# VHH binders against q9y6x5, part 493

Target 1, 379 residues: q9y6x5
Amino acid sequence: LPPKLLLVSFDGFRADYLKNYEFPHLQNFIKEGVLVEHVKNVFITKTFPNHYSIVTGLYEESHGIVANSMYDAVTKKHFSDSNDKDPFWWNEAVPIWVTNQLQENRSSAAAMWPGTDVPIHDTISSYFMNYNSSVSFEERLNNITMWLNNSNPPVTFATLYWEEPDASGHKYGPEDKENMSRVLKKIDDLIGDLVQRLKMLGLWENLNVIITSDHGMTQCSQDRLINLDSCIDHSYYTLIDLSPVAAILPKINRTEVYNKLKNCSPHMNVYLKEDIPNRFYYQHNDRIQPIILVADEGWTIVLNESSQKLGDHGYDNSLPSMHPFLAAHGPAFHKGYKHSTINIVDIYPMMCHILGLKPHPNNGTFGHTKCLLVDQWCI
Short names: E, the ipSAE of ESMFold2; O, the ipSAE of OpenDDE; V2, 0.75 times the mean of E and O plus 0.25 times the DockQ between their complexes.

## First folded at step 24 (VHH)

Design wn2 (framework vhh_5j56_2; at its last look DockQ between E and O 0.94; V2 from the best seeds 0.90)
Fold by ESMFold2, look of step 24:
Structure wn2 (fold): chain B 379 residues (1-379), chain A 127 residues (1-127)
Amino acid sequence: as target 1 above (379 residues)
Amino acid sequence: QVQLVESGGGLVQPGGSLRLSCVASGFTFSASDFTAIGWFRQAPGKEREGLSDIYGRSESYTYYSDSVKGRFTISRDNAKNTVYLQMNSLKPEDTAVYYCAAGEYVRGSDHWTYDYWGQGTQVTVSS
């Protein structure tokens, strides 16, 4: 029968948590499968953009989800975590679940992965849950496993999303060992429950499972604030997104706004759109605003106010603190193999290979993931 | 309808103790992993300050600001849908109106959002 894949994300799971905390269940999963120790994600290192990069293999400028908050000047449309359902935002790419369910005798299922409750190119995941943060991990897992086990045509690609450790990472910061160890222990228990459920349902031996994340987390502090109101009047611009990458739409001459901001803080880089570093692959989309401000690691851009959070992400994707991990287990994967790094865009062509799908044009490199797969030459 | 009702404020001498209660109705806060009940305070002429919160479904996760850590303890009784703030070693600087608030975390928000607020209870620490 056709190969099956479950893609799981634990939001905000920083790669070095694996070294700094105990994960008996995840380590057992890794021991019988593969680990990629660091996944280099895409800039900006935010939730919606990176989840869409995993499932499209594209940089943010190419798939069009360029931030968690966006504005399109032509259509006057707004995107946010509470306003993310308009297909307009998602239609610049084709995610893997759409390609998968258009194959003969295949369907796709989803438990809250970003975009799976949106009809992208008039196609929504065959089985899905509308996003609701109050739905427990157990209920998400129950729905996913029921769909994997009982659907006709069979579900061959499924996604599962969980908000931790991101939620607690923002509240405590990654350096709060006591509180983060409790959070991460719970996540490891959830991974144990996942594996146990798959075994009990007879899915474990023939299902490929990827456990990954979108980004990491860095420590913030009240001592590391950049106060925009000290540098520029609110009336000179529209603020599309604030921190740690601010998106600035000038209301007056763009060069004048740039000049007011360029010396605002030594801990913030100010870029005109055409000057954004090429290594970010973050320039060629109308949703990227004319000026962006990029805070240094651990610095928070504010509007003359204190910050309630002690952890954040979204920073430069070269920072190890922004990198997640990837672990995988199943018939497609070697057992007991560790790999140092891949790019997050490489996950898409690997998944397409596992599922026997023809990938759309993308920025990933299949060769980067060949050593993870039993059917490939690693040399 | 989400509703939060604080009680337990009053006048106390420096070094004394008070126990605040926040009764929630219109939702069961332990029925979501990502709903928090928090305590905030505001003194005259000052910005509102977050003090502590508690969240989780079956497990309790707690946060304390530096200004209250070690002196204040947050707890909850899931059966009564009630959150408590035990305030010990009170100082004149703790004088404020104390509010409880309900917040949530959602995918992609990058922060906890507190949308529901009680009416507040006055705490006065004075000789």
Scores: ipSAE 0.858, ipTM 0.938, lowest interface PAE 0.6, mean pLDDT 94
Fold by OpenDDE, look of step 24:
Structure wn2 (fold): chain B 379 residues (1-379), chain A 127 residues (1-127)
Amino acid sequence: as target 1 above (379 residues)
Amino acid sequence: QVQLVESGGGLVQPGGSLRLSCVASGFTFSASDFTAIGWFRQAPGKEREGLSDIYGRSESYTYYSDSVKGRFTISRDNAKNTVYLQMNSLKPEDTAVYYCAAGEYVRGSDHWTYDYWGQGTQVTVSS
């Protein structure tokens, strides 16, 4: 039987939640599998970009999903959470479900994973759900596991996405132990439901399962705001994305806009596109605007309005608060092995290996995940 | 079509209590883990302020602003598709038009949005 892989994402699951809260079901999952304690994600540390990096192995500048909100100056198109269905935005890369779907006697399935309800390179998963936040985890799980169990050609790669604990993290902030403990307990229960469902269907022993996330969450405060209106008039620029990484499209001379923003706050770095630090791998794409503003951790960029968010993400990808984790279980993985850190782009070549797929050119390093795999040498 | 109808407002003395109700129609808020119904208020000459909301399908999660924490309690009746705001220890500063709002969290939005609003109910706290 061909290898099967289920990739699960709990949005905004900060890595250190595992140390600060109890996860009986997830810990049991880890005990019988592997754990990567910290996954260094890609800059910017947002949902659409990082989920696409997981399934492409590419930095954001390479796969072209450079933010949750984008603008293309040539076509005048906009990308947002409410407008993400145009293949134009996704076609700069080939996600793994497309690669898998194009193989003989294989099919892909997806439940709510970013980009999975869009035909990419004229290919869409044989089984998928259009994004709908109202659809329960149970229904998503039931569909995915049904497809994994009963499809012909067999589903060999599947994705499952859930919006928590990100949604609640934004509302409560990650430092609200009382509220976040309830939220995270629910997440652990959902993991329990997932495992139970797989066992009930007889999939547990033969299915490779990866549970991961796209980013973490940092605490925000009304006392840490950067008001752009105090530094520059709205008539001088178009805002493409706001916080914590603002994308600025100047309406006047770029240098003049830059000069008005460069000293706006000591808690915000202002970069011309060509001066964006190389370590971000966030420069070589036309969808990156001429000026970006990067707020310090926990600071929020605002206009003449207050933010209701007590938690946010999107900050420097070197910050531990932005890092997710990765856990995995199945025939391909060791049991009871813990690893300190990998890069989020390393997940793609690993998944390709597990599925026997030839990876597209990517930024991942397969060597970083060898110790997780039973068929590889670990030095 | 979504409709929100507030009730329960009125005149109350400082230290008094009121219970606001918001009846939602056109959707079932308990059918989604990512639908929130919340209370806002706007006093004359001031900006609209978010006070509290409740969300969750099976289990409910609540949020309170610092201005009302410990005094106000949000609850819901799923069978009636109604959200309540119990307001205790009311102060003159609580005088405002109170609005019920419904919203949702969407993947990649990074914030809760409120797209549907009631007409509001007047709450006046005065001796």
Scores: ipSAE 0.904, ipTM 0.952, lowest interface PAE 0.5, mean pLDDT 96
ESMFold2 (binder alone), look of step 24: mean pLDDT 79; pTM 0.806

Design wn3 (framework vhh_5j56_2; at its last look DockQ between E and O 0.94; V2 from the best seeds 0.88)
Fold by OpenDDE, look of step 24:
Structure wn3 (fold): chain B 379 residues (1-379), chain A 127 residues (1-127)
Amino acid sequence: as target 1 above (379 residues)
Amino acid sequence: QVQLVESGGGLVQPGGSLRLSCVASGFTFSASDFTAIGWFRQAPGKEREGLSDIYGRSESYTSYSDSVKGRFTISRDNAKNTVYLQMNSLKPEDTAVYYCAAGEYVRGTDHWTYDYWGQGTQVTVSS
């Protein structure tokens, strides 16, 4: 039987939650599998970009999903949560479910992973759910596991996505121990449900399962706001994305706009596109706007209004608060092994290896995950 | 179509209490983990202010603004598809039109939005 892999994402699950809260189900999952304590994600640390990096192994500048909100100056197209179905935005890369789907005697399944309800390179998963936040985790889980168990051709790669603890993280902030403890307990219970479901179906021993996330969460405050309106008039630019990384499209001379913003706040770095630090790998794409503003950790960029969010993400990807974790279980993985850190783009070549797929060119390093795998030499 | 209907407003003395109700129709708020019903208020000459909301399917989660924390309590009755705002220790500065709103969290937005609004109910706190 061909190897099977289920990739699960709990949006906004900060890595250090594992140290600060109790996760009996997840810990049991880890005990029988592997843990990567910290995953360095890609800049910007947002949902659409990082989820696409996981399944492509590419930096954002390479796969073309450079933000949750994008604008293409040539086609005049916009990308957002309400407008993410145009293959134009996704076709700069080939996600793993497409690669898998095109193989003989294999199919892919998806439950609301970003990009999975869009035909990419004229290919869509044989089984997928259109994104609908109202659909319960249970229903998503039931569909995915049914497809994994009873499909022909067999589903060999599946994705499962859940919006927590990101949604609650935004509402409460990650430092609200009382509320976040309840939210995270629920997440752990959902992991318990996942494991139980797999065991009930007889999939647990033969299915490879990766549980990960796209980013963490940092505490925000009304006392840490950067008001752009105090620095520049709205008539001088178009805002493509706002906080914590603002994408600025100048309506006047770029240099003038830059000069008005460069000293706007000591808690915000302003970059011309060509001056964006190389370490971000966030420069070589036309969808990146001429000027970007990067707020310091915990600071929020606003326009004459206060933010309702107590938590946010999207900041520098070197910040520990932005980092997710990765846990895995199944025939491909060791038992009881912990690893300190990998890059989020390293997940792709690992998944390709597990599934026996030839990876597309990517930015991941397979060597970083060798120690997690039973069939690899680890020194 | 979605409708929200507020009730329970009125005149009360400082230190008094009121209980507002918001009946939702057109959707079941407890059917989604990411649907929220919240209370807002707008005083004359002031901007609309968020006070409290409740969300969750089986288990409910609540939030409060600093201005009402410890005095106001949000709750819901799933069977009646109704959300309540118990307002205690009312102050003159609590005088405003109070609105119920319904919304949802959607991935990639990174914020909770409210798309449906009630007509509002007047709350007046005066001696």
Scores: ipSAE 0.899, ipTM 0.950, lowest interface PAE 0.5, mean pLDDT 96
Fold by ESMFold2, look of step 24:
Structure wn3 (fold): chain B 379 residues (1-379), chain A 127 residues (1-127)
Amino acid sequence: as target 1 above (379 residues)
Amino acid sequence: QVQLVESGGGLVQPGGSLRLSCVASGFTFSASDFTAIGWFRQAPGKEREGLSDIYGRSESYTSYSDSVKGRFTISRDNAKNTVYLQMNSLKPEDTAVYYCAAGEYVRGTDHWTYDYWGQGTQVTVSS
């Protein structure tokens, strides 16, 4: 029987929540499997880019989903949370569910992982749910388990996405222990439900399950605002994305726009595209705008003087607050092993190995994850 | 059509209490984990101010602005599709038109967006 893998994301799950909050169900999952304490994600530390990096093994400049809001100057196309279905945006890479159902002629299933309701290279996940935030975790899980149990050809790769703790993290901020503990307790209960559902259906012993996230969350404050309108007139640029990494398309000479912005705030770095630090791997794609503004941790770029956001992400990927975790359980994984860190792009070649797929060219390093796997020599 | 109707406003003495109701129709707010009902207010010549909201399918997650924390309590009755704002220890500064609004969270937006608003109910706190 071919190996099976369920990939689960809880959006915005900061790695150190595991140390700062109680997770009896997730900790039991970890005890019976593996934990990677910190996953270094890709810059910009945003939802769509990092979910696509997990399933392609590519940096954002290479897979083309470079932000949650994008503009392509040649085609004049816009990408956003409400306008994300055009395959144009996704076609610069081949995600693992496409490879799974094409190379091996097997099925893939998806419950709302970004991109799975898009026909990428004319191929859409064999079974999928259109994105709809009103669909409960229980219904997403029920669909995934039904497809894993009843499909022909069999579903060998499945994904499941949930919007928490990201939604609550933006509303409360990660430092609100009272409110975040209630949210995180519910998420732990959902993980318990997931495990029990898999056990009850006879899937648990032979299914590999990865529970991970795309990014963390940092605390914001009304005391930490960068007012862009105080530094530059709107008429000089088009704003493609605002905070915490602003994407600026100049309407006048680029150097003139840069000069107006470079001293706007000591809490913001201003980069011409060619000057973006190499460690970001965020330069070589036409969708990356000529100027980006990168706020310091916990600072918010605004056009108006107020912001209702108490938590945010998208910052420098070297910040521990931006890092998620990865936990895994199943026949491919050791039991009770903890690993300190991997790169988020390393998840893709590991998943390809588990599924017996040939990975597409990617930025991940299989060697970084081999100690998690029972079939590998760990050195 | 989504509709929100506030009630329970009126005139009250400083230190008094008032309970506002927001009845929602055209949707069931407890049918989604990511639909919120919030209370806002606007005094003459002032910007609209967010006060409190509540969301969740089976749990109730609440938030409060610093200006009302400890004095106002948000709650809901799912059977009536109604959200309440209990306002205690009222001050003249609380005088405003109070609005309820329905909001949602969608992956990739990085914020909650309130797109549906009630007509408002007047609250006047004066001697």
Scores: ipSAE 0.823, ipTM 0.924, lowest interface PAE 0.8, mean pLDDT 93
ESMFold2 (binder alone), look of step 24: mean pLDDT 80; pTM 0.809

Design wn4 (framework vhh_5j56_2; at its last look DockQ between E and O 0.86; V2 from the best seeds 0.00; counts 0 for: unsure alone 64.5 < 65)
Fold by ESMFold2, look of step 24:
Structure wn4 (fold): chain B 379 residues (1-379), chain A 127 residues (1-127)
Amino acid sequence: as target 1 above (379 residues)
Amino acid sequence: QVQLVESGGGLVQPGGSLRLSCVASGFTFSASDFTAIGWFRQAPGKEREGLSDIYGRSESYTSYSDSVKGRFTISRDNAKNTVYLQMNSLKPEDTAVYYCAAGDYVRGSDHWTYDYWGQGTQVTVSS
C-alpha cells in the first residue's frame, strides 16, 4: 500500500508544556515514536504564516502569508481571519496536499488546516471541510478517518487542525497553571481518542502520524502595554496589523513616521523594512509593510485602551516561548528517539520524503530530520 | 436572533449574596467549544469591567478577574442554556449594572470578543 501521513496541529502548543504538565496519552505516543523537543518556527510567530510554512517549507517572505492581517497595495486587497479565501494570497507557493493529489492514484483530505478550503493553483484538497470553529474535534476526526479508509483514489495525505491550546492560552496565559492544566488535560484526552480511533479502524500500524503546532504562547499583563496613540497621531499612518508585530503603512513621509515611533517605548523595536534583521527572513515580499514594530516578549501594543489578553504570540522566533514541539509515530519513524531541535521549514522536505514526493524549492534542510527516520543513516 | 436576558438583580445588604442568571436564546452556547458567556459590570462614572466568563462544549472552563476571585462563582446549566453568577460577600463597591455577554474565539484574531450583550440588571449593595 502507498505510504500515508496524517499531519495534526494543536494550535499554540508551547514546547515546554510537555515538561510542565502531565500528558499520559501524548507521552505514550512519544514513547513509541519520536519527539523533537523544540521546533524553531518562522517570524512572525502567528497562526496562518506558520501553518503555511509547515506545508510549503518556505519562510513567510517566500510563501506570501506574512501575517494574520495583510494588505496588498497593488491590488488593494485585504486578508484577515474572516477574509482568507481569495487564492491570490495563497498562490505564491504550492502546499504539499496539492503536490500529493496531483500524483497518480492519490488524493488528499483536510479537516480545517489553514488554506485547505482554498483552490490554490486551481486545486483544492480532494476532501475537505470548510473552516468552521463550531465543528468538534470528534467530527473532524471522524471525517478524516472516514476519508482515510473509504476513498478512491486513496487518501495518502491528511491534515487535522484544532484551535486549542491557543484559544485558552490567549485567555489565561501560559503561567495560569490551574486553568491551563485543565485545558491541556482535555487536549491529551483528544490525543488519546485520536490514537484509539486509529487503532479501532485498523489504521494505526501503517499510518504515519505527526502531531505538532505552529507556535507557543507567552504571558501578557496590564502592566506591559505600549500605547501607540501616545506616540503618533492616527492620521499619519494606516494600521495593517497591531500586536505584537505592528504593520505600519505611512500616510506621510516614511522617515517622519519612523522618527515619531523610534523612541515610543524601550520595549519595542522599530524597523524600516530594509533594516529588519536578516535572521528573520522577513523582508522580500511586498505584503511586508514599510515599517514594522516588534514588541518585546510579553508586551502588548494597544491603541489607548486596556487589553483583555493574558497570553499572546507573534514575537521574535528565537524566543523559546514561541517554539512548538513535534512528535511522530508510524512505520517511517524510529521508536523511543528524542531530538533536540529542527526548523519548522524542515518538516516539509521530511514529509515529502515519507510520501515519495519531489519537494518544490524550499528553505528546509532534509538532513536536519534524518535521525527521526528509520530508512536514513544518522551521522 | 441572538438574545441574552439577565435576572436576579436587586437590593442587598453588605455581606449578603445574590445569584444572577443569564438565559440565552437564538443559539446554544455549549454547541461550540469556543463560545463564551461572560459577566461584566459598570458602576456610575466608571469604565465597564469584565468579571468572569465560562466556555467549553461539555467541559467548563472559567476565568475570574482579581476583583471578584474567591467571592464570585460562575456556573452554567447547558440544558437550560443558562449561565449563573453567584455573588457572595457583597460590598457597597459591587453596586453596578451587571451585564452578560456572548462571544467567540476565532483563529487568527488573537482575541476573545463579546459581540452580543444583555440589557443589564441593577445590583445595589447598601445598608
Scores: ipSAE 0.803, ipTM 0.915, lowest interface PAE 1.0, mean pLDDT 94
Fold by OpenDDE, look of step 24:
Structure wn4 (fold): chain B 379 residues (1-379), chain A 127 residues (1-127)
Amino acid sequence: as target 1 above (379 residues)
Amino acid sequence: QVQLVESGGGLVQPGGSLRLSCVASGFTFSASDFTAIGWFRQAPGKEREGLSDIYGRSESYTSYSDSVKGRFTISRDNAKNTVYLQMNSLKPEDTAVYYCAAGDYVRGSDHWTYDYWGQGTQVTVSS
């Protein structure tokens, strides 16, 4: 039988939550599998970009999903959470479910993972759900596991996405121990439901399961705001994305706009596109705007508005608060093995290996995950 | 179509209490883990202020602004599709039109939005 892989994402699950809260179900999952304690994600540390990096192995500049909000100057198209269905935005890369779907005697399934309800390279998963936040985790889980169990051709790759703890993280902030404890307990219970469902269906022993996330969460405050209106007139630029990484499209001379912003706040770095630090791998794409503003950790860029968010993400991807974790279980993985860190783009070549797929060119390093796999030599 | 109807407003003395109700129709708020119903207020000459909200399907989660924390309590009755705001220890500065709003969290939005609004109910705190 061909190997099967289920990729699960709990949005905004900060890595150190595992150290600060109890997760009996997840810990049991880890005990019987592997854990990567920290996953260095890609810049910017946002939902759409990082989820696409997981399934492509590419930096954002390469796969073309460079933010949750984008603008293409040539076509005049916009991308946002409410407008993400145009294949134009996704076609700069080939996600793993497409690669898998195009193989003989295989099919892919998806529940709410970014990009999965869009035909990419004229291919869409045989089984998928259109994004709808109102659909419960249970329903998503039931559909995914049914497809994994009963499909012909068999579903060999599936994705499952859940919006927590990101949604609550934004509302409460990650430092609200009382409220976040309840939220994270619920997440652990959902993991319990996942495991139980797989066992009930007889999938648990033969299915490879990866549980991961796209980014973490940092605490924000009304006392840490950067008001752009105090530095530049709004008529001088178009805002494509706001916080914590603002994308600026100048309406006047770029240099003039830059000069007005460069000293706007000591807690914000201002970069011309060509001066964006190389370590971000966030330069070589036309969808990256001429000027970007990067707020320091915990600072929020605003206009003449107050932010209601107590938590946010999107900051420097070197910050531990932005990092998710990865846990995995199944025939492909060791039992009881812990690893310190990998890059989020390393997940793609690993998944390709597990599924026996030839990976597209990517930025991941298979060597970084070899120790997680039973069929690989690990020094 | 979604509709929110507030009730329970009125005149009360300082230190008094009121209980506001918001009845939702056109959707079931408890059917989604990511639908929030919140209370807002707007005093004359001031900006609209968020006070409290509640969300969750099986288990409910609540939040409060600093201005009302410890005095106001949000709750819901799923069977009645109604959200309540119990307001205790009312102050003159609590005088405002109070609004109920509903909205969703959406993947990639990174914030809760309120798209549906009630007509509002007047709350006046005066001796």
Scores: ipSAE 0.907, ipTM 0.955, lowest interface PAE 0.5, mean pLDDT 96
ESMFold2 (binder alone), look of step 24: mean pLDDT 79; pTM 0.807

